# Designs tried in a protein design chat: VHH binders against Phosphatase IMPL1, chloroplastic (IMPL1). Part 9

Target 1, 311 residues: Phosphatase IMPL1, chloroplastic (IMPL1), of Arabidopsis thaliana (Mouse-ear cress) (q94f00)
Amino acid sequence: VLSEVSDQTRYPRIGAKTTGTISPAHLLEVVELAAKTGAEVVMEAVNKPRNITYKGLSDLVTDTDKASEAAILEVVKKNFSDHLILGEEGGIIGDSSSDYLWCIDPLDGTTNFAHGYPSFAVSVGVLYRGNPAAASVVEFVGGPMCWNTRTFSATAGGGALCNGQKIHVSKTDAVERALLITGFGYEHDDAWSTNMELFKEFTDVSRGVRRLGAAAVDMCHVALGIAESYWEYRLKPWDMAAGVLIVEEAGGAVTRMDGGKFSVFDRSVLVSNGVLHPKLLERIAPATENLKSKGIDFSLWFKPEDYHTEL
Key: E = the ipSAE of ESMFold2; O = the ipSAE of OpenDDE; V2 = 0.75 times the mean of E and O plus 0.25 times the DockQ between their complexes.

## First folded at step 1 (VHH)

Design e2 (framework vhh_7w1s_2)
Fold by ESMFold2-Fast, scan of step 1:
Structure e2 (fold): chain B 311 residues (1-311), chain A 117 residues (1-117)
Amino acid sequence: as target 1 above (311 residues)
Amino acid sequence: QLQLVESGGGLVQAGGSMRLSCAASGFTFSSYMGWHRQAPGKQRELVAKISSGGTAYDDSVKGRFTISRDNTKNTVYLQMNSLKVEDTAVYYCAAYTYRGSWDYEYWGQGTQVTVSS
């Protein structure tokens, strides 16, 4: 398209229009406490000895994941004993009739954590009837000898914060000046091959494409305005629930990679600074449609069986 | 690294039952486990998942299939009841880290389950 893209080109908002009987401020207070509590467990572990072997993950990684999850679950259950929780480690727990679904990633970027590479996070999001209501992500920065954290948060309609300060997506309006991010799963199927071709193509036309290995961090970097876009196939709800709200509340756009309206249960996500979103979709949407024609399933997934949604 | 070996597949009549086993070697369970399947011409899909926090099932198998775990034997089981012709697929055992994006995972070689009418 040859017209200059303005803030008038908006994609459908994904954030909850209401949070029911629990205020956005109260949900925010608890998501922040939950993410902080999990992050304190992770921070305690960052300088412990690591032993990475071909026999799978070290005990440090699994012990840290479990301890972080337990700490987060305790905060959520203490504050909202009847809410439904979807945690990677814990599976699905709580009251299936609840309108509130907590999507918890106690340690996003476990490979990075295992190596002491400074790109991992604790991510906590809460949905109201399927739509993101409040979110917090605690990002780990610095690395060995200088570990620190950066805290992101958002409520639906409330804007996004980093360490208590309002943040906004970048105003970069050309792909040629953009820093882009993507990720890859370990399953080498048609979606993986397609995204490798997108990686190659976008590397040629942009300032570069990063593969940092922590989806929540990647989305928060778009919200912070230090990258212009992030996309990935087959992320799960716990990978996305917090980060997508933080991007949207920072003024960004969130869609499926085919350009359709996004839900946390979709199998593809494209987040951007908004102004670049149509330009990115020019290449990403046809590639995604081609995957559908090859039989790749993009139906909703990991929605808890009895969870009621307004999607 | 972690090795997963499936067993218990084969041919069964519609309405019958079958139990799949997945033995993990190389370490004690330190991650969650699941069963996936891939039918001819279809994508690989999650069937059932088990962790210390509980179990989850695909809607198409809920009430018919049960996943269970024996930590002393490092083995995960999938009990399949009331089998239908459409359950015919290669069933894969998977082990995952405690990570939110499922991008650190181990797969077995798969075991064929064929349900005849």
Scores: ipSAE 0.000, ipTM 0.196, lowest interface PAE 13.3, mean pLDDT 85

Design e3 (framework vhh_7w1s_2)
Fold by ESMFold2-Fast, scan of step 1:
Structure e3 (fold): chain B 311 residues (1-311), chain A 117 residues (1-117)
Amino acid sequence: as target 1 above (311 residues)
Amino acid sequence: QLQLVESGGGLVQAGGSMRLSCAASGFTFSSYMGWHRQAPGKQRELVAKISSGGTAYDDSVKGRFTISRDNTKNTVYLQMNSLKVEDTAVYYCAKGYYTSGRYPDYWGQGTQVTVSS
């Protein structure tokens, strides 16, 4: 239909148009099992002592991250032994000739996890020929004394779910009524300075900007409709692969911060409820173009050398 | 533009010691530096990392390797003691986030370490 055509041309869809020989439903079953299995490992660790020395706390984070990754890898490999996996801890595993690339973040928001702050997640996405095909994110909520989880999932063309119920982005159509989210890396370069200025400017014109510290959670909050937008520079494929599909399938828009067509291997992301996307880009896109003119590298990264993409 | 240049690799006998150095240039502030390694036929793995919050090590090297930073010289070091044949790998200096075990934003070209029996 014309409305569909118009929406497609405004912001190109990033989700895979086909998943090849493996059905979206089968991919979804496995991403959900993988994310749940990793989350069970993380949940076992959330109540371990937080009054240990810095050294002991760092070991808890590293041990939990590795154990979560091992649990996720076991699920993926058992179901699809020939698929390619990109994990932050393990690097690249498996068959580079595979059309399926699994992007996993076994513990997103490790600083929050370390402190017991309730904003971290397990994030699992699978790409088909470079495009997100299925996704699941298990968000940790409540915090000390009352830990619980909330599960998000999506398939390309299948819509987005939270705890089995269909979700949609907000209908907020003015920045002045929006709750926005951003994040910052530990590197204090020109991108960091530029995003601090964007944070300041958007704080002045919106209901506020949050800095929660877990990209997958932030994107799921946009998909759930409790925030209107999230943007960040320097995110990796495992930070984004699941969350961007969940946002898009909830009716949101996904682009690079320069407004260009997004791929999971890009170094910036802007997600929104769609209706606010052009208004956000009016400020964000010029700032991002200025960073390019200053020599900040926005070329694709972490794409496995032999992985075939249709980007 | 940030660049990382490794030095100090080479051939060493089992039980020996070696120190790797990584000189960083063209950077702003950063709280994360690390060393990764990749042995033939193996995946690239984190060996050690250092940030403003402290240090962390892979279990295979705990007690044998020490990571340190000299902010004045803009250099990070990996002191490797009691080297084993299994430590043979290309060692990569890296800079990135410390928060989630996330992959580094920047990599050096790598330096070969070969431990003979």
Scores: ipSAE 0.000, ipTM 0.305, lowest interface PAE 12.2, mean pLDDT 85

Design e4 (framework vhh_7w1s_2)
Fold by ESMFold2-Fast, scan of step 1:
Structure e4 (fold): chain B 311 residues (1-311), chain A 118 residues (1-118)
Amino acid sequence: as target 1 above (311 residues)
Amino acid sequence: QLQLVESGGGLVQAGGSMRLSCAASGSIFSSYMGWHRQAPGKQRELVAKIYSGGTAYDDSVKGRFTISRDNTKNTVYLQMNSLKVEDTAVYYCATRYWGSGTYEYDYWGQGTQVTVSS
């Protein structure tokens, strides 16, 4: 599926063409501050004792998630008191008439965080009239005894940065030389079975497929050029809003898994280095169309009813 | 130990009502909880969910089923009214305690059978 050609990609750009009355630089400053502030909360929790009981671990995760969210919300509200915010769990806060929608994931990769596995992040994106305008992801690396972070950021049309340095997707042009990433839910429905088949097929023909467990990290790794593609069914807006912009601004491509134009309210995402995108869609798009024929719902979700979009 | 325990299933005649309960025993209660069902030979489907944004229902049960929760008891309920033979399935309770930020449930109950007779 090839819909439109843009200045930097053969697929329709998803980033906002304008940010309205608020400059991209100002949005970037605030998304970076918000993500950093949430990450500071998470960093304080990474060395807390991991109780061996399920209750103790779930308390640590939910307490950390809530504290990170509260810290992020305070930054956003202090800077933009009239903006609309969509948090994890589908919570809506603020003015539904706002053109600006903040999509916040205060702790992406909670299972990894619970185990001290170094693949989790704080992800903050802001949309302007439904399109990603600015983004920041703070990735946690190193793991026990050597925790550190990497900060990713982007503005629509402004390019992508990692720790202040410009980044670009890889130039890998063959699936046989690609490192791919995907994710799976715990619901064992037709979408899960289909993605397990895709995992098997792509594992056989590529250098390997990873399942790391944090969507924002996975997308940032594509933007950084250390993986060639990431795809997953049933990601929510807060899982995707920041990462998709960072990939696109690093020179990558972003579509639905059927090859159609992507919005953060879609229920599938395929991100890639661009050059591999058509090759990946040759296998992924028919599988996704087959799921539609089986009655799997791919309609938009978690878009606030009164939120005005230019989608 | 984290456990989701369903109760309230069984046999009921078409047109009847039944209430399922799901208790999160010995674990923190998640604000993202759902009821799923799976009939023989069919895929598992989301029936109803309750989260910070409210409640949502599958079109097949909308107007007949109601999801609610009691946070003090760490329990979620599914009130099923005007039951149809087509509602016969194993019903699963699920919660998001651990996850990667996807539309998935991290912990599942063992399921409870609901059989609706004609």
Scores: ipSAE 0.000, ipTM 0.144, lowest interface PAE 17.5, mean pLDDT 85

Design e5 (framework vhh_7w1s_2)
Fold by ESMFold2-Fast, scan of step 1:
Structure e5 (fold): chain B 311 residues (1-311), chain A 116 residues (1-116)
Amino acid sequence: as target 1 above (311 residues)
Amino acid sequence: QLQLVESGGGLVQAGGSMRLSCAASGSIFSSYMGWHRQAPGKQRELVAKIYSGGTAYDDSVKGRFTISRDNTKNTVYLQMNSLKVEDTAVYYCAAEYKPWGSYDYWGQGTQVTVSS
């Protein structure tokens, strides 16, 4: 079972073992509705003019992000008025004593959206006591003249779907045959420079490394089996909460970039098809330990103070 | 919700100095902290930005303004030297996690008036 630790799994599962009083199916219905509702807002904006002043473009991005967030929040609050929500644009809202934490990225890949480049998404995940319980990501594909979407979803123990079809990670067992993905934070710190070196090294030994610019999309591509791995430093909970569950439920592995047990509140993620995970960690883990030795902070972040977790 | 509270604005004579402070409440690990300003009849513009890798400044303030951060206090400062009448504006503190003007948090704004 995808959500269980077994003899075939070297890494502990991150998905919730139970969802309390709310069924996984009910959580899934609401995460799917929330992500779809946000995506409808984004779809209204994909063909708006982008050849106006820089101010007009940045206003379009900001207005779309905020409108998508408002639409998602309305769906969540209408269905679960007492749940805790961590939204990128709105911050923390709701009942801090709730076991359920919704992590929302209303527009992942804002630079891509600004340019009309077809790699951005709406991402909605819900955690139960700190563990991913249900997730949906609506990916935007095609680009100008042919915009479309595909919907990814998962529940803990329920497997992963793309447009209603079961998906599974690839079976590629050699880095030399792998297509890898990474991302870079917008700040140029020691983690940025370290990841540039990892990008160079892995580009030399794999089929190539992509830098597409939307974490939720990148993780969904690993789950779909069209890429073997994705890693990035400095991701926030809303960047990861949905994608990591979708990868795990598709049969993939999820850890921190030092190889340790992952939580949504960690500052690094490595996702893979599982088979390549130890081979990737042979290089990535020492680089990450070196960053810790230089004083880079990898403590948990953005976990609400009153939110009780099993982590 | 995260709140940004600004202080240090006011009236100052041309050639003088002023320091603005922006205190952030809550658990904040912002990738970008910055100061923006808006003068009457003009667009809001970036003045200075601080991030893990360094700082960036608008050409109009380079060599005169310095942005700094105290991570232990969750506070960002803007030291303004050699102030000019054209620096008169409302100054806003911002915490940015996405580029392209997508900001999680903005301060209330603080008025800076530079007299001749």
Scores: ipSAE 0.000, ipTM 0.294, lowest interface PAE 11.6, mean pLDDT 85

Design e6 (from e4 with T95R R96L Y97S W98Y G99Y S100R G101S T102G Y103E E104Y Y105F; framework vhh_7w1s_2; at its last look DockQ between E and O 0.01; V2 from the best seeds 0.00; counts 0 for: pae E 22.1 > 2, grease 27.1 > 24.2, placed apart)
Fold by ESMFold2-Fast, scan of step 1:
Structure e6 (fold): chain B 311 residues (1-311), chain A 118 residues (1-118)
Amino acid sequence: as target 1 above (311 residues)
Amino acid sequence: QLQLVESGGGLVQAGGSMRLSCAASGSIFSSYMGWHRQAPGKQRELVAKIYSGGTAYDDSVKGRFTISRDNTKNTVYLQMNSLKVEDTAVYYCARLSYYRSGEYFDYWGQGTQVTVSS
């Protein structure tokens, strides 16, 4: 019997309370098929020859991203022709008035994929009126000579699974015993500098901080209980939509890095095992407020103009 | 496959203005878009980029060039004011892909020639 985690009640849940006319089970079936179909495309590409020039690696990444996205889009469109889709590669497609928004990352961790480093994923989430309803992430593991996958999924209120088994966040209750994860954006602005300082501070007080390079993988590792927390500034909806639901349904907590209620369209995320969340915010929230005072914009972004939300 | 088609280039006198357009065959809402230029005998350089929440410019064009976009029409614009002879180049519209630890341009237009006479 699993004990309830009291810290789950401290932070507003982000998962959709209803999914409208489409059942959570039906949404789950389609997100799983979509993520699996994209992952099959990526798996075909993991052993393709890599040119020693930067140009050849860029072409492999670009071709794989596009082929994976096309495969995912075909699955979504065949099942829900009137739904809205937001993808990293293709932008916005479909019916702008739909309550359902699919957030697709056809290849998260492209630098890792380019080098054959085993930390990248296909990530598919669907929102109902702005709130995560169902999610699947296919993580690539092993690396050259032993490639394999691990599949994560969740529905709002339905719990989280890894390869068909229920998963739960860790019960680690001290930062000194925690393994933490972060990531860094491509722009070296004040948010980047602030997160480098947080990386240094948390490295000194925890068991260590990892920088793995794929946000969806990072969040799934928190959900699986093999890391205690992940945080990052400047993430896009397709980076977060699936992973945040998987964390929450595994018993974790999800907020903005200022501690406020999280939306998939926010520019920062802090996920954790719940029990450590207040301790992490003691250091992270003041740093994030200081960035706001320096003029860093944390307003919602990449929300389609006519998309109906309950945010 | 995304196609980018530039238009609006041509001949202009120094001190004049010109507006370039870039029409995309699909949605650019979630994309970072940029304008590059390549002068004869020089490497291609990024002059302006636009993304959700902001714009950025190379120091050589800052205050003179303005990048904007119309997400409804899937079109990016480059308004060029106070043109100099040294702005003469082929101007390329590009979609910029950002990764958490890097960037690359994965779609390029065919380019449009801008010639600034003295």
Scores: ipSAE 0.034, ipTM 0.524, lowest interface PAE 7.6, mean pLDDT 87
Fold by ESMFold2, look of step 2:
Structure e6 (fold): chain B 311 residues (1-311), chain A 118 residues (1-118)
Amino acid sequence: as target 1 above (311 residues)
Amino acid sequence: QLQLVESGGGLVQAGGSMRLSCAASGSIFSSYMGWHRQAPGKQRELVAKIYSGGTAYDDSVKGRFTISRDNTKNTVYLQMNSLKVEDTAVYYCARLSYYRSGEYFDYWGQGTQVTVSS
């Protein structure tokens, strides 16, 4: 049985209604351990030389991704041998009859990691019947000569934490006072071009729009209350599963960019402090509907065929 | 370096109750804390733990044992009810400070003996 989420949210909750047969506390413990164990691999790599060939740097990123994923998988399999796992580097593993699906990003923000730019993370989310049940993100901060981490966590109905302290979204109620965040994929398609125009427009009417380069980090910054919103097209389940629960459990709102009910398997997300969500959608939703009218489908792209859900 | 001191152990009859205390020499506010036990000739096993997101218990003690924490006293407690002879062990308080593949860098107390007589 899940703890209550704030009734201040205007939009349908996206978190699981129950964690099933595994208690919220137990699930949280394992998700935090998994994320921290992956982050130990990444921490070992943050001080390795980067003044090397491009091939050597690409190999460093690839090796770190794979080693972090392997470390995370070991934790999950040791604690839950039958759970289904969806990882960026390893594909789909486990028992397709499981109600639990782990969405793992072993290194979110790979370009930032390659440069030593301090915005990257390990992100681990677990779904119960398609809905986020528990989450942890270990964020790397500080940068060269002063690397550090902080750990975000949440369970559905249990609130959101950073380093063990309760966190909440901001109370900012005007876009003109908001700090916003977005991101861009590498393909320069119509979704990318649309988001460039959104970036331009929101820069004109807000305190600024950041493009930091790590989706899980961006969502945790909204949950922490240091930014008011984050949106992005074309993310994958492992980019989003943990961050969206952390935002919701911090009192924020989570939708698709068309305003519809969000699923981790969708390819658009808008998270915010809640109070600003309708105002953000006034511009973002029509832009997204225009993309859909051009034949771009943002729904249910990465759901494993045999994973049953309540979606 | 954090010091952990267990107390409250002793002899108790089966079906009885006992409360263990673990006093820390420093703040445990943000720490993951746990109770382990080691029966003679057996491996040390986790019994209960407490962290920012809640508590967890080994199946053998669920419904009988309760872990709690008083951060103002820097103390962790283990309330043990409906004790059984198989609960006889040395009970250790530990700080769960590090998780890594195959290794843990935990701080441990010296242990307190709990003996459950039939």
Scores: ipSAE 0.000, ipTM 0.103, lowest interface PAE 22.1, mean pLDDT 85
Fold by OpenDDE, look of step 2:
Structure e6 (fold): chain B 311 residues (1-311), chain A 118 residues (1-118)
Amino acid sequence: as target 1 above (311 residues)
Amino acid sequence: QLQLVESGGGLVQAGGSMRLSCAASGSIFSSYMGWHRQAPGKQRELVAKIYSGGTAYDDSVKGRFTISRDNTKNTVYLQMNSLKVEDTAVYYCARLSYYRSGEYFDYWGQGTQVTVSS
């Protein structure tokens, strides 16, 4: 038996140190129920025909997003009527005096959903004073004629689960043996170009870089240990709140892309299995700093006014 | 492609000290390395490792042995102090690697003999 001496060069944890007056188990129960309820709405819609006009397809996506979010909101409000909510479609709902902020993406990966391509999810996270406390992501897997779901969940300090089983990030310690994931926004600016260069570079040195199209799914794949890392610029809190907790509780690392301490209100995120994190930052951090030097904004965004945080 | 070559072994009296070196060539030097030893008639055992989480030691050598690395020289070291007769073995360096959730060693040196006399 080896006695281990811990390396002090660990990245700061982002999960909440406490869940306040609400038990972690209760929060987990509600986030799971909320995500499941949203996923049921999406499941009904995913089986609808896709042979419609462009406008019709757009409407289907929009309607599904709204319906899923409404269903999730109903669950959250029923259980916690005084909590603050930040939804992709509905925006900010509730009283900012609450210590609890729910970050909801009712349908992450709308393009995939629209085409019937797998890798989209319902993502629900709840923050306590700005730090993730509980999370659930329902991933849609398979494809046409064989749709199924996989459920990820976590509480701060409670570990990460997939379909009720404990999951862990990989221990892969070499980039050349790693499968990496990234994403791109729709704005083709300097951040986009920078990430394209990163994509090229990492494609050359790793086993491959995937572009799946759903941030919550991508992070869950890292948590599951089937990918080693995910990074992306300009994600919103509802895109990241659940996934980052799930990765951290699976034993992974979460930072900004410059290597700094991460908040769900940041405009960059890097998650990994932890072991590869420093190696990834050797390339990602300088690229990110270069963007800063060009005047690209990396300030916090989508943080509700007057919402109390311990960041 | 990675070659590991141990050096620094030999004969030493009980209570003495010895420093082993493992030089890496032919590939990028890994930050994660381990020292193993195999005594006559016994199985090879992990003695010390340096990994992402720091360093770890077998209980039998804790406080006496120190593993370290010099990236500029592509070399890993094992400083052995307060040597005992029971430390007599062939010592091997190896690269520590991970696949999924598993830890393994994938490159090995030829070994260096360490003999501690009473």
Scores: ipSAE 0.018, ipTM 0.303, lowest interface PAE 6.8, mean pLDDT 91
ESMFold2 (binder alone), look of step 2: mean pLDDT 83; pTM 0.844

Design e7 (framework vhh_7w1s_2)
Fold by ESMFold2-Fast, scan of step 1:
Structure e7 (fold): chain B 311 residues (1-311), chain A 118 residues (1-118)
Amino acid sequence: as target 1 above (311 residues)
Amino acid sequence: QLQLVESGGGLVQAGGSMRLSCAASGFTFSSYMGWHRQAPGKQRELVAKISSGGTAYDDSVKGRFTISRDNTKNTVYLQMNSLKVEDTAVYYCAADYEYWGTSYPDYWGQGTQVTVSS
């Protein structure tokens, strides 16, 4: 049972305990509409020509991202004109006194989109006083000649859905039988080197590690039960806000990569099916602590000035 | 660990020039460096980008702005000429883009205010 699993987990839940004056159902309605509206913009663009050369700043990827973001912003502002919005790039729109913060990634997996590789998404999450309250991710599947979408959603305490059906994390209880996912930035610092070593170590002991290139998709695949875990350093709030709630509501566990209590403003995330979480942390947490001793900064980032949190 | 520190912002009259500098520390110079700006009530937009393969500019600044870098100093510059009131914004230095065609950097400077008076 989902509630028993959630109650028995060793890790603090991150989902909002209340959503204030706006019901979870109303937040869900708007977050789903916002993600769907952005995804419709992206779907119109998936078959457009992709002749990527180093010619200029404006191209199909940039145009699609901006159009998707504009569509999402319009939905949010029409429904909640007084809410605070954090878009990708760290842009902040609205009133910082709002308890509601919308974290929007209008096109997660831009490199994949650029190549027509079927692993990218539109991701929309809303926080209440710093804690995820509702989320939707629209994943693009199929690829050229057969594009389609898969819609994920969740509310805090309401469980997780994929295309309207309840989903749950896998019950895989051994790393030897696990399919794992990670990601990498292009900066080749100590965090990158550390995660390359983790990639190598986990490849040797599991069924394999994937590097698919879209954090929201990766987290939704853990929630769906087709992968057991995802971890990555240096993710931003818009990369994580929706996916972490979907994982938790599917019965999974969410922490920082040092095992500490997670917030969307943290610089690392480890999500899993729960039962494997302690086994993954046995390898990941010491590596992350070692990075702190080397001077890698794990302080909170991209939290809007004066935004009130209950973290 | 990586830090980007902008300098050279301030107040300038329309038609004037200004040079922004961005000093990078704590890393080997990124293959892709850029300048973004954010005007009040607007989203952040990519203004100029530089790599070993060349430079690229937003149409609104072509012919007026020039991006350059000094690899020996780990510094990137934005030379702004023929400034317009519409160029008023906070300018951000940025580093480590996924690829040349994207506007999504991994690292940001603190930003520097540029105000163009009429």
Scores: ipSAE 0.000, ipTM 0.345, lowest interface PAE 11.2, mean pLDDT 86

